# VH-VL binders against Protein RcaC (rcaC): the designs that were tried, part 15

Target 1, 117 residues: Protein RcaC (rcaC), of Microchaete diplosiphon (Fremyella diplosiphon) (q01473r527to643)
Amino acid sequence: KVMILDDDQDWLRTLPTLLKPWGFKVTTLADPQQFWTVLQAVTPDALVLDVNMPQINGFELCQLLRSDPHWQRLPVLFLSVLTDPTTQNQAFAVGGDDYLCKPVKGVELANRILRRL

## First folded at step 4 (VH-VL)

Design q2d (framework fv_ifabotuzumab)
Fold by ESMFold2-Fast, scan of step 4:
Structure q2d (fold): chain C 117 residues (1-117), chain A 120 residues (1-120), chain B 107 residues (1-107)
Amino acid sequence: as target 1 above (117 residues)
Amino acid sequence: QVQLVQSGAEVKKPGASVKVSCKASGYTFRGYYMNWVRQAPGQGLEWMGDINPNSGGTNYDEKFQGRVTMTRDTSISTAYMELSRLRSDDTAVYYCAREGYDWSGYFDYWGQGTTVTVSS
Amino acid sequence: DIQMTQSPSFLSASVGDRVTITCRASQGISSYLAWYQQKPEKAPKRLIYDASDLQSGVPSRFSGSGSGTEFTLTISSLQPEDFATYYCQQYDSYPYTFGQGTKLEIK
């Protein structure tokens, strides 16, 4: 199971199709306010988070996950247009397991997720 | 209007390194993966690897791991492929090829190719 | 690695013939298969992607079909400019792999 949080509706529509050939069960979410409710309902094996979202950034969500005994080991992969070393270093500092830069092709995203499972 | 223009032919001795360039124009360079594919004389096509021009992240075929390095310079929209410790069986035409990020694993535009000859 | 096998490796045909080239994957690749045409001393040219989608600008006599492990490229009425080597390529998983090629020659 893979849960994806991103505020870009077109990106969310594309990602499930991109990942289905590898057998992933994909749940998408655009609204960060529903994050914890959906996370508890889905119980995903991996999480893909966009860094830049209007109300909360992905780094803040990752820090909250790492402080939760139940979710502190959940693989978190960041997916962002930002390429600077400072942002990438911060992603790993907050407990992220991987960082991919948009654009990303399906085969690379699938391989990075499988590596974490 | 997409064009990929590669550097000129190279002749190298065994043990040397070669660095091939691929200059892109007519599209947003950072938006599309660049792949490298080679073809030995009279043989088929062989995928070597790819690079994400935005991040610099690379994926290599295991056969070339440790000998190949792919880089890019976004200021001049140019991708590079360097192959070290050259052997005679590295004699081939080396192509760069553009791949779309939107589920495209196929190559929609190819460079003209760079002939690399490795001889003693 | 996914092995791609083309058949035949060599094919002789006449202008106007219907020719068929097959490509077999060693494991399921869904529809993540492309076909390329390569003429002597030239870079490959894209023909077909996603197994059956014709690239813009490619003549309608070219068609692709198949899914899973068995794929076919068909040229419905061979023209002089079609004599070339044809390659299939899978993009289901890394590393990307090509078939060995099918050389189409004048009979």
Scores: ipSAE 0.007, ipTM 0.617, lowest interface PAE 10.3, mean pLDDT 85

Design q2e (framework fv_ifabotuzumab)
Fold by ESMFold2-Fast, scan of step 4:
Structure q2e (fold): chain C 117 residues (1-117), chain A 120 residues (1-120), chain B 107 residues (1-107)
Amino acid sequence: as target 1 above (117 residues)
Amino acid sequence: QVQLVQSGAEVKKPGASVKVSCKASGYTFRGYYMNWVRQAPGQGLEWMGDINPNSGGTNYDEKFQGRVTMTRDTSISTAYMELSRLRSDDTAVYYCARDSYWGDYYFDYWGQGTTVTVSS
Amino acid sequence: DIQMTQSPSFLSASVGDRVTITCRASQGISSYLAWYQQKPEKAPKRLIYDASDLQSGVPSRFSGSGSGTEFTLTISSLQPEDFATYYCQQYDSYPYTFGQGTKLEIK
């Protein structure tokens, strides 16, 4: 099971189709305010998380996950348009397991998720 | 309308370098990977590598590693492929091809090709 | 690297014939396979993606099938404009690889 949080509706529409051939069950979410409710309901094996979202920063959300005893080991892969090394280093500093720059190919995203499962 | 327009034919001597350009129009350049594929006279298609125009990240076929460099300039929506230490067997038509990361299409649009001839 | 092998390498046929070209991968690639048509002095044109999905604008006489390691491209009733070289390509993993090509020529 994979959960994807991103405020870009075009990416959310396409990512499930991109990952479908790999047999992933994908849940997409655009609203960060629903994050904890959906996370509890889905109980995903991996999380794909955008960095730059309105209301909450993806890095802050990752820090909250890492401080929670129930979720602190959930694999988190960042998927973002931000390409600078400082942002990528910060992603790992907050406990992220991987960082991919948009655009991303389905085969690359699928292999990176599988590596973490 | 999506278009990929490549630079003109080149004639090079062995040991030289060649840099082929591919100018994109009609779509968001940073949104799609750009691939480079070559074809020697009378031979099949050979994938060389790709570049993510947003990040500048590249993947090269091991055969070309150390001789090929792929770059881009997002301000003019142009991708570049430079091949160094040219040999006669690098004589080929070089194509750029757009890759659809949306999963439905890979190599959905191709440039017209650039003929590179390496001879002494 | 994943090796793609096409069969036959050369094929002579007549207008109206049913033509089948096969492509084998050296390891499983699911359905991550595309078919291309290339005419002399032109860039390749994609016909099929995801093994069986027809590219928009491509005639329905073209069809693709298969998954895993065995794939086929079929032209149900060959037309004069179909004489060309056909290539399969895997996009399951890097490096992307092409078959050696199948040249379809008139009898």
Scores: ipSAE 0.006, ipTM 0.629, lowest interface PAE 9.9, mean pLDDT 86

Design q2f (framework fv_ifabotuzumab)
Fold by ESMFold2-Fast, scan of step 4:
Structure q2f (fold): chain C 117 residues (1-117), chain A 120 residues (1-120), chain B 107 residues (1-107)
Amino acid sequence: as target 1 above (117 residues)
Amino acid sequence: QVQLVQSGAEVKKPGASVKVSCKASGYTFRGYYMNWVRQAPGQGLEWMGDINPNSGGTNYDEKFQGRVTMTRDTSISTAYMELSRLRSDDTAVYYCAREGYSDFGYFDYWGQGTTVTVSS
Amino acid sequence: DIQMTQSPSFLSASVGDRVTITCRASQGISSYLAWYQQKPEKAPKRLIYDASDLQSGVPSRFSGSGSGTEFTLTISSLQPEDFATYYCQQYDSYPYTFGQGTKLEIK
């Protein structure tokens, strides 16, 4: 199971289709206010997070996950349009397991998720 | 017009390294993955890996892991493939090939190839 | 790794013949398969992608079919310029893998 939190509606429509061939069951979420409720209900094996969203920072969310005893080992992959080294370094500093830049091909995203499972 | 132009033929001794270049023109270099594929004399095609020119992220076939390094220079729209600790069975024509981001997985434009000969 | 096996490895045919080349994947790859034509000392040229979609500029006598693990490339009426080596390639999973090739030559 894979849960994806991103504020880009076009990307949220695209990602499930890109990952379907590899057998992933994908839950998408645009509203970060529902994050904890959906996370607990779905209990995903991996999480894909956008870095910069209007209402919340993906880094802050990852830091909260790493401080939670139940979620501290959940694989977190960041998927962002930002390519600068500073942002990538911050992603790993807050406990992220991987960082990928948009656009990304489905086979690469699937491969990165599988390596973390 | 899309073109991929590769560097010239190389002759190397076993144990040396080789660095092949692939200069892209006619499209947005950062918008497409660059793949490297080789072909030994009289043999089939073998995928070596790819690079995302936007991020610099790479994916290699396990057979080349530890010996291959793929890089790019976006200021001159050029991709590089360096293969180290060369063996005689690395003698091949090395191709660069362009691939789209929409999970295309197929190579729409290829470089002309660079012949690398490894002999004692 | 996904293994791609082509059949036959070698084929002799005459101009005007209908030629079929088969490609088998060791596991399901959906329709993520491309076919390439390679002439001696030249880079490969893509003929077909997504198992059955014809590349722009490729003659309509070329067609592809199949899904899952069994795929075919068909040339409905062989022409002199079609004598070449043909390769299938899967792009379902890393590493990308090619078939061993099918050499098509004049009978």
Scores: ipSAE 0.090, ipTM 0.732, lowest interface PAE 5.5, mean pLDDT 87

Design q2g (framework fv_ifabotuzumab)
Fold by ESMFold2-Fast, scan of step 4:
Structure q2g (fold): chain C 117 residues (1-117), chain A 120 residues (1-120), chain B 107 residues (1-107)
Amino acid sequence: as target 1 above (117 residues)
Amino acid sequence: QVQLVQSGAEVKKPGASVKVSCKASGYTFRGYYMNWVRQAPGQGLEWMGDINPNSGGTNYDEKFQGRVTMTRDTSISTAYMELSRLRSDDTAVYYCARDRYSYGLPFDYWGQGTTVTVSS
Amino acid sequence: DIQMTQSPSFLSASVGDRVTITCRASQGISSYLAWYQQKPEKAPKRLIYDASDLQSGVPSRFSGSGSGTEFTLTISSLQPEDFATYYCQQYDSYPYTFGQGTKLEIK
């Protein structure tokens, strides 16, 4: 199971199609305020997080996840248009397992998720 | 419209390096992976690698690892493929090809090709 | 690496014929297969993607089928402009690999 949180509606429509052929069961979410409710319901094996979202950014969400005893080992892959080293270093500093830059090929994303399962 | 325009033909000696360019227009350059594929005379197609134009991240076929370098310059929407330590069997037409995703649109637009001849 | 094998490597046919080209993958690739047409001294042109989806602007006489390890490209009624070399390509995993090609010539 893979859960994807991103406020980019075009990517949320595209990513399930890119990952479906790899056998992933994908749940998408646009609203970060519903994150914990959906996370608890879905119980994903991996999480794909956008860095830049309204209300809460992906880094803050990852820090909260890592502070939770139940979720602290869930693989988290960041997916973002941002390419600067500072942002990438922060992603790993908050406990992220990987960082991918948009655009992203289905094969690349699938391989990165599989490495973490 | 989408166009990929490659640099002109090159003649090189064994041991030299060649750098082929691919200038993109008609779309958001940073939004689509660029691939490099070559074809030796009378032979089939061989994938060399790809580059994410936004991040600069690359994936190479292991056969070319250590000899190939793919880069891009987003200010001029141009991708580059440099192949070093050239051998006579590197004589080929080199193509750049755009893909958006591995699913749906693998290689939808191709450059016209750049002929590279390696001879002494 | 996934090996792609086409058969036949060479095919002679006449206008109006039904032509079939087969592509076999050395391991399962689901439906991540594309077919390309290449004419002399020109870049390849994509005909089919996802094994069976026809590229916009490509004539309906071209069709693709298959999944897993065996795939087929069919031209239902060969036209003069269809004489070319055809390649299959897998995009299931890196590195991407192509078949050796099938050259279709006038009988």
Scores: ipSAE 0.283, ipTM 0.775, lowest interface PAE 3.4, mean pLDDT 87

Design q2j (from q2a with heavy chain E99D G100L D102Y F103D W104S P108F; framework fv_ifabotuzumab)
Fold by ESMFold2-Fast, scan of step 4:
Structure q2j (fold): chain C 117 residues (1-117), chain A 121 residues (1-121), chain B 107 residues (1-107)
Amino acid sequence: as target 1 above (117 residues)
Amino acid sequence: QVQLVQSGAEVKKPGASVKVSCKASGYTFRGYYMNWVRQAPGQGLEWMGDINPNSGGTNYDEKFQGRVTMTRDTSISTAYMELSRLRSDDTAVYYCARDLYYDSSGYFDYWGQGTTVTVSS
Amino acid sequence: DIQMTQSPSFLSASVGDRVTITCRASQGISSYLAWYQQKPEKAPKRLIYDASDLQSGVPSRFSGSGSGTEFTLTISSLQPEDFATYYCQQYDSYPYTFGQGTKLEIK
């Protein structure tokens, strides 16, 4: 099971189709206010997070996950348009397991998720 | 009006390196993967690899790993494919090709015109 | 690597004929298959994607079908400009692979 949080509707529409051939069941979420409710209901095996969203950034969300004893080992992969080394280093510093830059191919995203499972 | 324009034909000796360019216009260069495909005389199409022009990340077919390097220059919307330690069986037409969609597709909507690389002693 | 095998490798046909080219994948690739046409001394041109979707501007006599491991490209009424080599390509997994090609000659 994979959960994806991103405020870009085009990516949320596309990503489930890209991952389905590898047997992933994907849940998408655009509203970060619903994050904890959906996380608890879905209990995903991996999480894909955009780093920059209107009300919370993905780094802050990852820090909260790492502070929670139940979620501290959940694989977190960041997916973002940002390519600078500072942002990528920060992603790993907050406990992220991987960082991918948009655009991304389904085969690359699937392989990166599988490595973390 | 999407266009991919490749550099001109090259003749190289065995052991040399060749660097082919592919200049893109008419779309957001950083938004689409660029693929490289070659075709030896009288043979079929062979995928070499791709590059994410935003991140610079690359994926190569294992047959070319260690000899191929794909790069890009976003300031001039140009992708490059460099192949080193050339052998006679590297004689081929080399194509750049754009993925169809911004986010991902894996099939190619626009192709460059091709660059003929001849490797002979 | 996923091996793509086309059948036949060569075929000759008359104008107006219905021609069929088959492409077989060594593993299941769902519908992640494209068909390309390549005319002599030119870059390939995409005809079909997602196994059955026709590229805009391509004549309706071209159609694609199949899923999983067996795929077919059909030209319902062959025209002189259809002389070309046709290639299938899978994009289910890296490395992307092409069939060996089918050369279509007009009799």
Scores: ipSAE 0.000, ipTM 0.597, lowest interface PAE 12.0, mean pLDDT 85

Design q2k (from q2a with heavy chain D102S F103G W104Y S105D G106F Y107P P108F; framework fv_ifabotuzumab)
Fold by ESMFold2-Fast, scan of step 4:
Structure q2k (fold): chain C 117 residues (1-117), chain A 121 residues (1-121), chain B 107 residues (1-107)
Amino acid sequence: as target 1 above (117 residues)
Amino acid sequence: QVQLVQSGAEVKKPGASVKVSCKASGYTFRGYYMNWVRQAPGQGLEWMGDINPNSGGTNYDEKFQGRVTMTRDTSISTAYMELSRLRSDDTAVYYCAREGYSGYDFPFDYWGQGTTVTVSS
Amino acid sequence: DIQMTQSPSFLSASVGDRVTITCRASQGISSYLAWYQQKPEKAPKRLIYDASDLQSGVPSRFSGSGSGTEFTLTISSLQPEDFATYYCQQYDSYPYTFGQGTKLEIK
């Protein structure tokens, strides 16, 4: 199971199709306000997070996950349009397991997720 | 139109390294993955790896792990593939090939002309 | 790794013949299969992607079919310029893998 939080509707529409060939069951979420409710319901094996969203930073969500006993080991992969080294370094500093830049091909995303499972 | 132009033929001794270039034109360089594929004389095609020119992120076939390095320079729309600790069985034609990632991940719609690398003592 | 096996490895045919080349994957790859043509001393050229989609500019005598593990490339009426080696390639999983190739010689 993979849960994806991103405020880009085009990517939320695209990602399930990209991951389908590898047998991933994908749940997408656009609203960060619903994050914890959906996380508890889905209980995903991996999480794909955008970094910059209008109401909350993906780094902040990752820090909250790492401080939670139930979610501290959940693999978190960041998927963002930001390519600068500072942002990538911050992603790992907050406990992220991987960082990928948009656009990304399905086989690469699938491979990165499988490495963390 | 889309063109991928590779650097010229190389002759190397065992243990040396080789760096092949692939200059892209006619499209947005950062918008497509670049793959590297080689072909030994009289043999089939073998995938080596890919690079996302936008991020610099790479994926390599385990066979080449530790010996291959793929990089790019976006200012001149050029991708590079460096193979180190060369062996005689690395003698091959090395190709760069473009791959899209528009929802469907379509591979290798355009190829470079190839760079012949000969490894001999 | 996913193994790709082509049959036949060598094929001799006459101009005007219908030619079929088969490609088999060791595990399911959906429709993530491409076909390439390689002429002597030249880089490969993509003919088909997504198992059955014809590359723009490729003659309509070329067609592809199949899904899962069994795939076919067909040339409906062979022409002299079709002398070449043909390769299938899966792009479902890393590492990408190619079939061993089918060398087509026109009689």
Scores: ipSAE 0.185, ipTM 0.755, lowest interface PAE 4.2, mean pLDDT 88

Design q2m (from q2a with heavy chain E99D G100L Y101W D102Y F103G W104E S105Y G106Y Y107P P108F; framework fv_ifabotuzumab)
Fold by ESMFold2-Fast, scan of step 4:
Structure q2m (fold): chain C 117 residues (1-117), chain A 121 residues (1-121), chain B 107 residues (1-107)
Amino acid sequence: as target 1 above (117 residues)
Amino acid sequence: QVQLVQSGAEVKKPGASVKVSCKASGYTFRGYYMNWVRQAPGQGLEWMGDINPNSGGTNYDEKFQGRVTMTRDTSISTAYMELSRLRSDDTAVYYCARDLWYGEYYPFDYWGQGTTVTVSS
Amino acid sequence: DIQMTQSPSFLSASVGDRVTITCRASQGISSYLAWYQQKPEKAPKRLIYDASDLQSGVPSRFSGSGSGTEFTLTISSLQPEDFATYYCQQYDSYPYTFGQGTKLEIK
């Protein structure tokens, strides 16, 4: 199971189709306010998080996950347009397991997720 | 209109390096991966690798790992492929080709015209 | 690596003929297969993507079918400009791989 949180509706619409051949069951979410409710309902094996979203920072969300006894080991892959080393270093500092830069191919995203499962 | 224009033919000695360029126009360069594919005389197509122009991140076929380097310059919308320690069996036409699986875009919808690289002593 | 095998490697046909080229993948690739046409001294041109979707501007006499490991490219009513080499390509996993090619020439 994979859960994807991103505020870009086009990416959320496309990603499930691109990941289907690898057998992923994908849940997409655009509204970060629903994050905890959906996370608890889905219980995903991996999480894909955009870094820069309205109302909440993906890094802050990752820190909250790492402080939670039930979610502290959930693989978190960041997916962002930002390429600077400072942002990438911050992603790993908050407990992220991987960082991919948009655009991203389905095959590359699938391989990175599989490596973490 | 989308165009990929490659640098001109090269003749190299064994052991030398060659750097081929691919200049993109007619689309957002940072939005699409660039792939490199080669074809030896009378042979089929062989994928070498790709580069994400936004991040500079690369993926290479293991056969070329350690000899190939793919880079880009976003200020001039140009991708580069450098192959080092050339052997005579590196003689081929080298192509760049655009790729992205977002919406309706799939590999490889546009190709460069090709760059002939001849390695001989 | 996923190995792509085309059949036949060489095909001789006449204008107006129906031509079918087969491509086999060594493991399942879903519909992540493209077909390319290459004329002598020219770059390849994409004809089909996602196994069966026709590239804009490509004549409707070209069609693709298949999924998993077995794929076909069909040219109905062959035209003089269709004599070329055809390649299949998988893009399911890295490294991307191509078939060895099918050379289609006039009888």
Scores: ipSAE 0.261, ipTM 0.787, lowest interface PAE 4.7, mean pLDDT 88

Design q2n (framework fv_ifabotuzumab)
Fold by ESMFold2-Fast, scan of step 4:
Structure q2n (fold): chain C 117 residues (1-117), chain A 122 residues (1-122), chain B 107 residues (1-107)
Amino acid sequence: as target 1 above (117 residues)
Amino acid sequence: QVQLVQSGAEVKKPGASVKVSCKASGYTFRGYYMNWVRQAPGQGLEWMGDINPNSGGTNYDEKFQGRVTMTRDTSISTAYMELSRLRSDDTAVYYCARDLYYEGSGYYFDYWGQGTTVTVSS
Amino acid sequence: DIQMTQSPSFLSASVGDRVTITCRASQGISSYLAWYQQKPEKAPKRLIYDASDLQSGVPSRFSGSGSGTEFTLTISSLQPEDFATYYCQQYDSYPYTFGQGTKLEIK
């Protein structure tokens, strides 16, 4: 089970279909305010987070997950257009397990998720 | 609204180079691959290559390798395709197109620029 | 490189006809095939992707089928605006390649 939070609607439409061939059951979410409700209902094995979202910082969500005993080991992969080393270092500093830059091919994303499961 | 606007027509002599631009608007430029496709008069479509606007990484058809250079400027959301050592058979309409070819199944929009006519004559 | 061959290269038809265009790949490409429509002096427009998925906004009279090496584009009840050139394109592997095109013209 993979849960994806991203504010890019084109990516949210594409990603579930791209990942299904590799045996993933995908849940997408565009509204960050529903994050905790959906996370608890889905109980995913991995989380894909966009860094740059209007209402919330993906890094802040990751810090909250790492402070929660129940979610502190959930694999978190960041998927973002940001390429600078400072942003990538921050992603790992907050407890992220991987960082991929958009655009990304389905095969690459699938392989990176599989490595973390 | 997604829009790709290309530079105007060019007339070149054999041996010259041409640089075509493609200005993107209405979406996150760095998030989607940009393809370049050409079409000679009365002929079919020919893929030239693509560029990842975020990383700058490129893939070229080997037919153009050594003559084509694809670049981008993220500050103005513009992609470029430069073709050097022009020959008369490079006369064509050159298109830029936004697409993620490995999309699997599902609905996704495919957007093309209006095309740039390049004429090479001796 | 994967070669894409379309059949026929030219097709004459009347409004209301059912027309079929075939595309063959020189090797297996699974379902990684798209169909495009191009009108004179205009950029191509994608109609079908993943062999059979209809692009958003494209009329339902267009349909695609096939997998592996043989693919078909069908237009039921041909309309005046459908007279154009049609191209198939594989995106299974680099370099991406197009068929030579099928020109659909009025009888």
Scores: ipSAE 0.006, ipTM 0.625, lowest interface PAE 10.4, mean pLDDT 84

Design q2o (framework fv_ifabotuzumab)
Fold by ESMFold2-Fast, scan of step 4:
Structure q2o (fold): chain C 117 residues (1-117), chain A 122 residues (1-122), chain B 107 residues (1-107)
Amino acid sequence: as target 1 above (117 residues)
Amino acid sequence: QVQLVQSGAEVKKPGASVKVSCKASGYTFRGYYMNWVRQAPGQGLEWMGDINPNSGGTNYDEKFQGRVTMTRDTSISTAYMELSRLRSDDTAVYYCAREGFYDSWGYAFDIWGQGTTVTVSS
Amino acid sequence: DIQMTQSPSFLSASVGDRVTITCRASQGISSYLAWYQQKPEKAPKRLIYDASDLQSGVPSRFSGSGSGTEFTLTISSLQPEDFATYYCQQYDSYPYTFGQGTKLEIK
């Protein structure tokens, strides 16, 4: 089970079809305010997080997950249009397991998720 | 409570335009696609198009392309659907509907507006 | 465009009956199918999404099944409040399309 949080609705729309051939059950979420409710309901095996979202950035969310005893080991992969080394270093500093740049191909995203499971 | 409230009934002459509004409340408006669906009297449901409230990007059914315009105002969480060059066969109830993002494997219309009756007659 | 063919168009049944409505897509849509219930002069209400997932608050007597091109909505023990028109909808690709509807009437 993979949960994906991103404010790019067009990107989210492509993900279930893109990842289904790899055996992933995908839950997409555009509204960060629903994050904890959906996380508890879905209980995913991996999270894919956008770095920059209106109400909370992905880095802050990752820090909250790492401080939670029940979610602290959940694999977190960041997916962002930002390519600079400072942003990537910050992603790993907050406890992220991987960082990918948009646009990303389905096979690459699938392989990165599989490596973290 | 998540809710979509639409504008009131409209009566128009052939050739006129109508603009229906759909005000969202109880959720993050920018986070969910808004769809427009119509239903002629005694007939089934017909999808017209959608709008991404975050980007303003739209997708229209070919049947309405050139006559329909979908817009939104994020400051008041309201979506609009304008249909121009009205004909008698545009008489229908027009619905707005939210497309949910956290349902497994994609989207479906989880919340609907109450509908707006548009009557086109001479 | 993906054509959704719904059958039957009309169904007469009694309280307590098991009823099944079928929806066929003209091409494969995986599980991207929803079922809606519409009562007279009301907006549609989503019952099922992703072919088989039950909407929160919908009674467990409703169930959906199928994938690819053939889908079914089943009501295991019909209740008086279930007499309505039912629609399937594909959301696999644009334009989104609906079945013609099945009117479920009391026998």
Scores: ipSAE 0.007, ipTM 0.617, lowest interface PAE 10.0, mean pLDDT 85

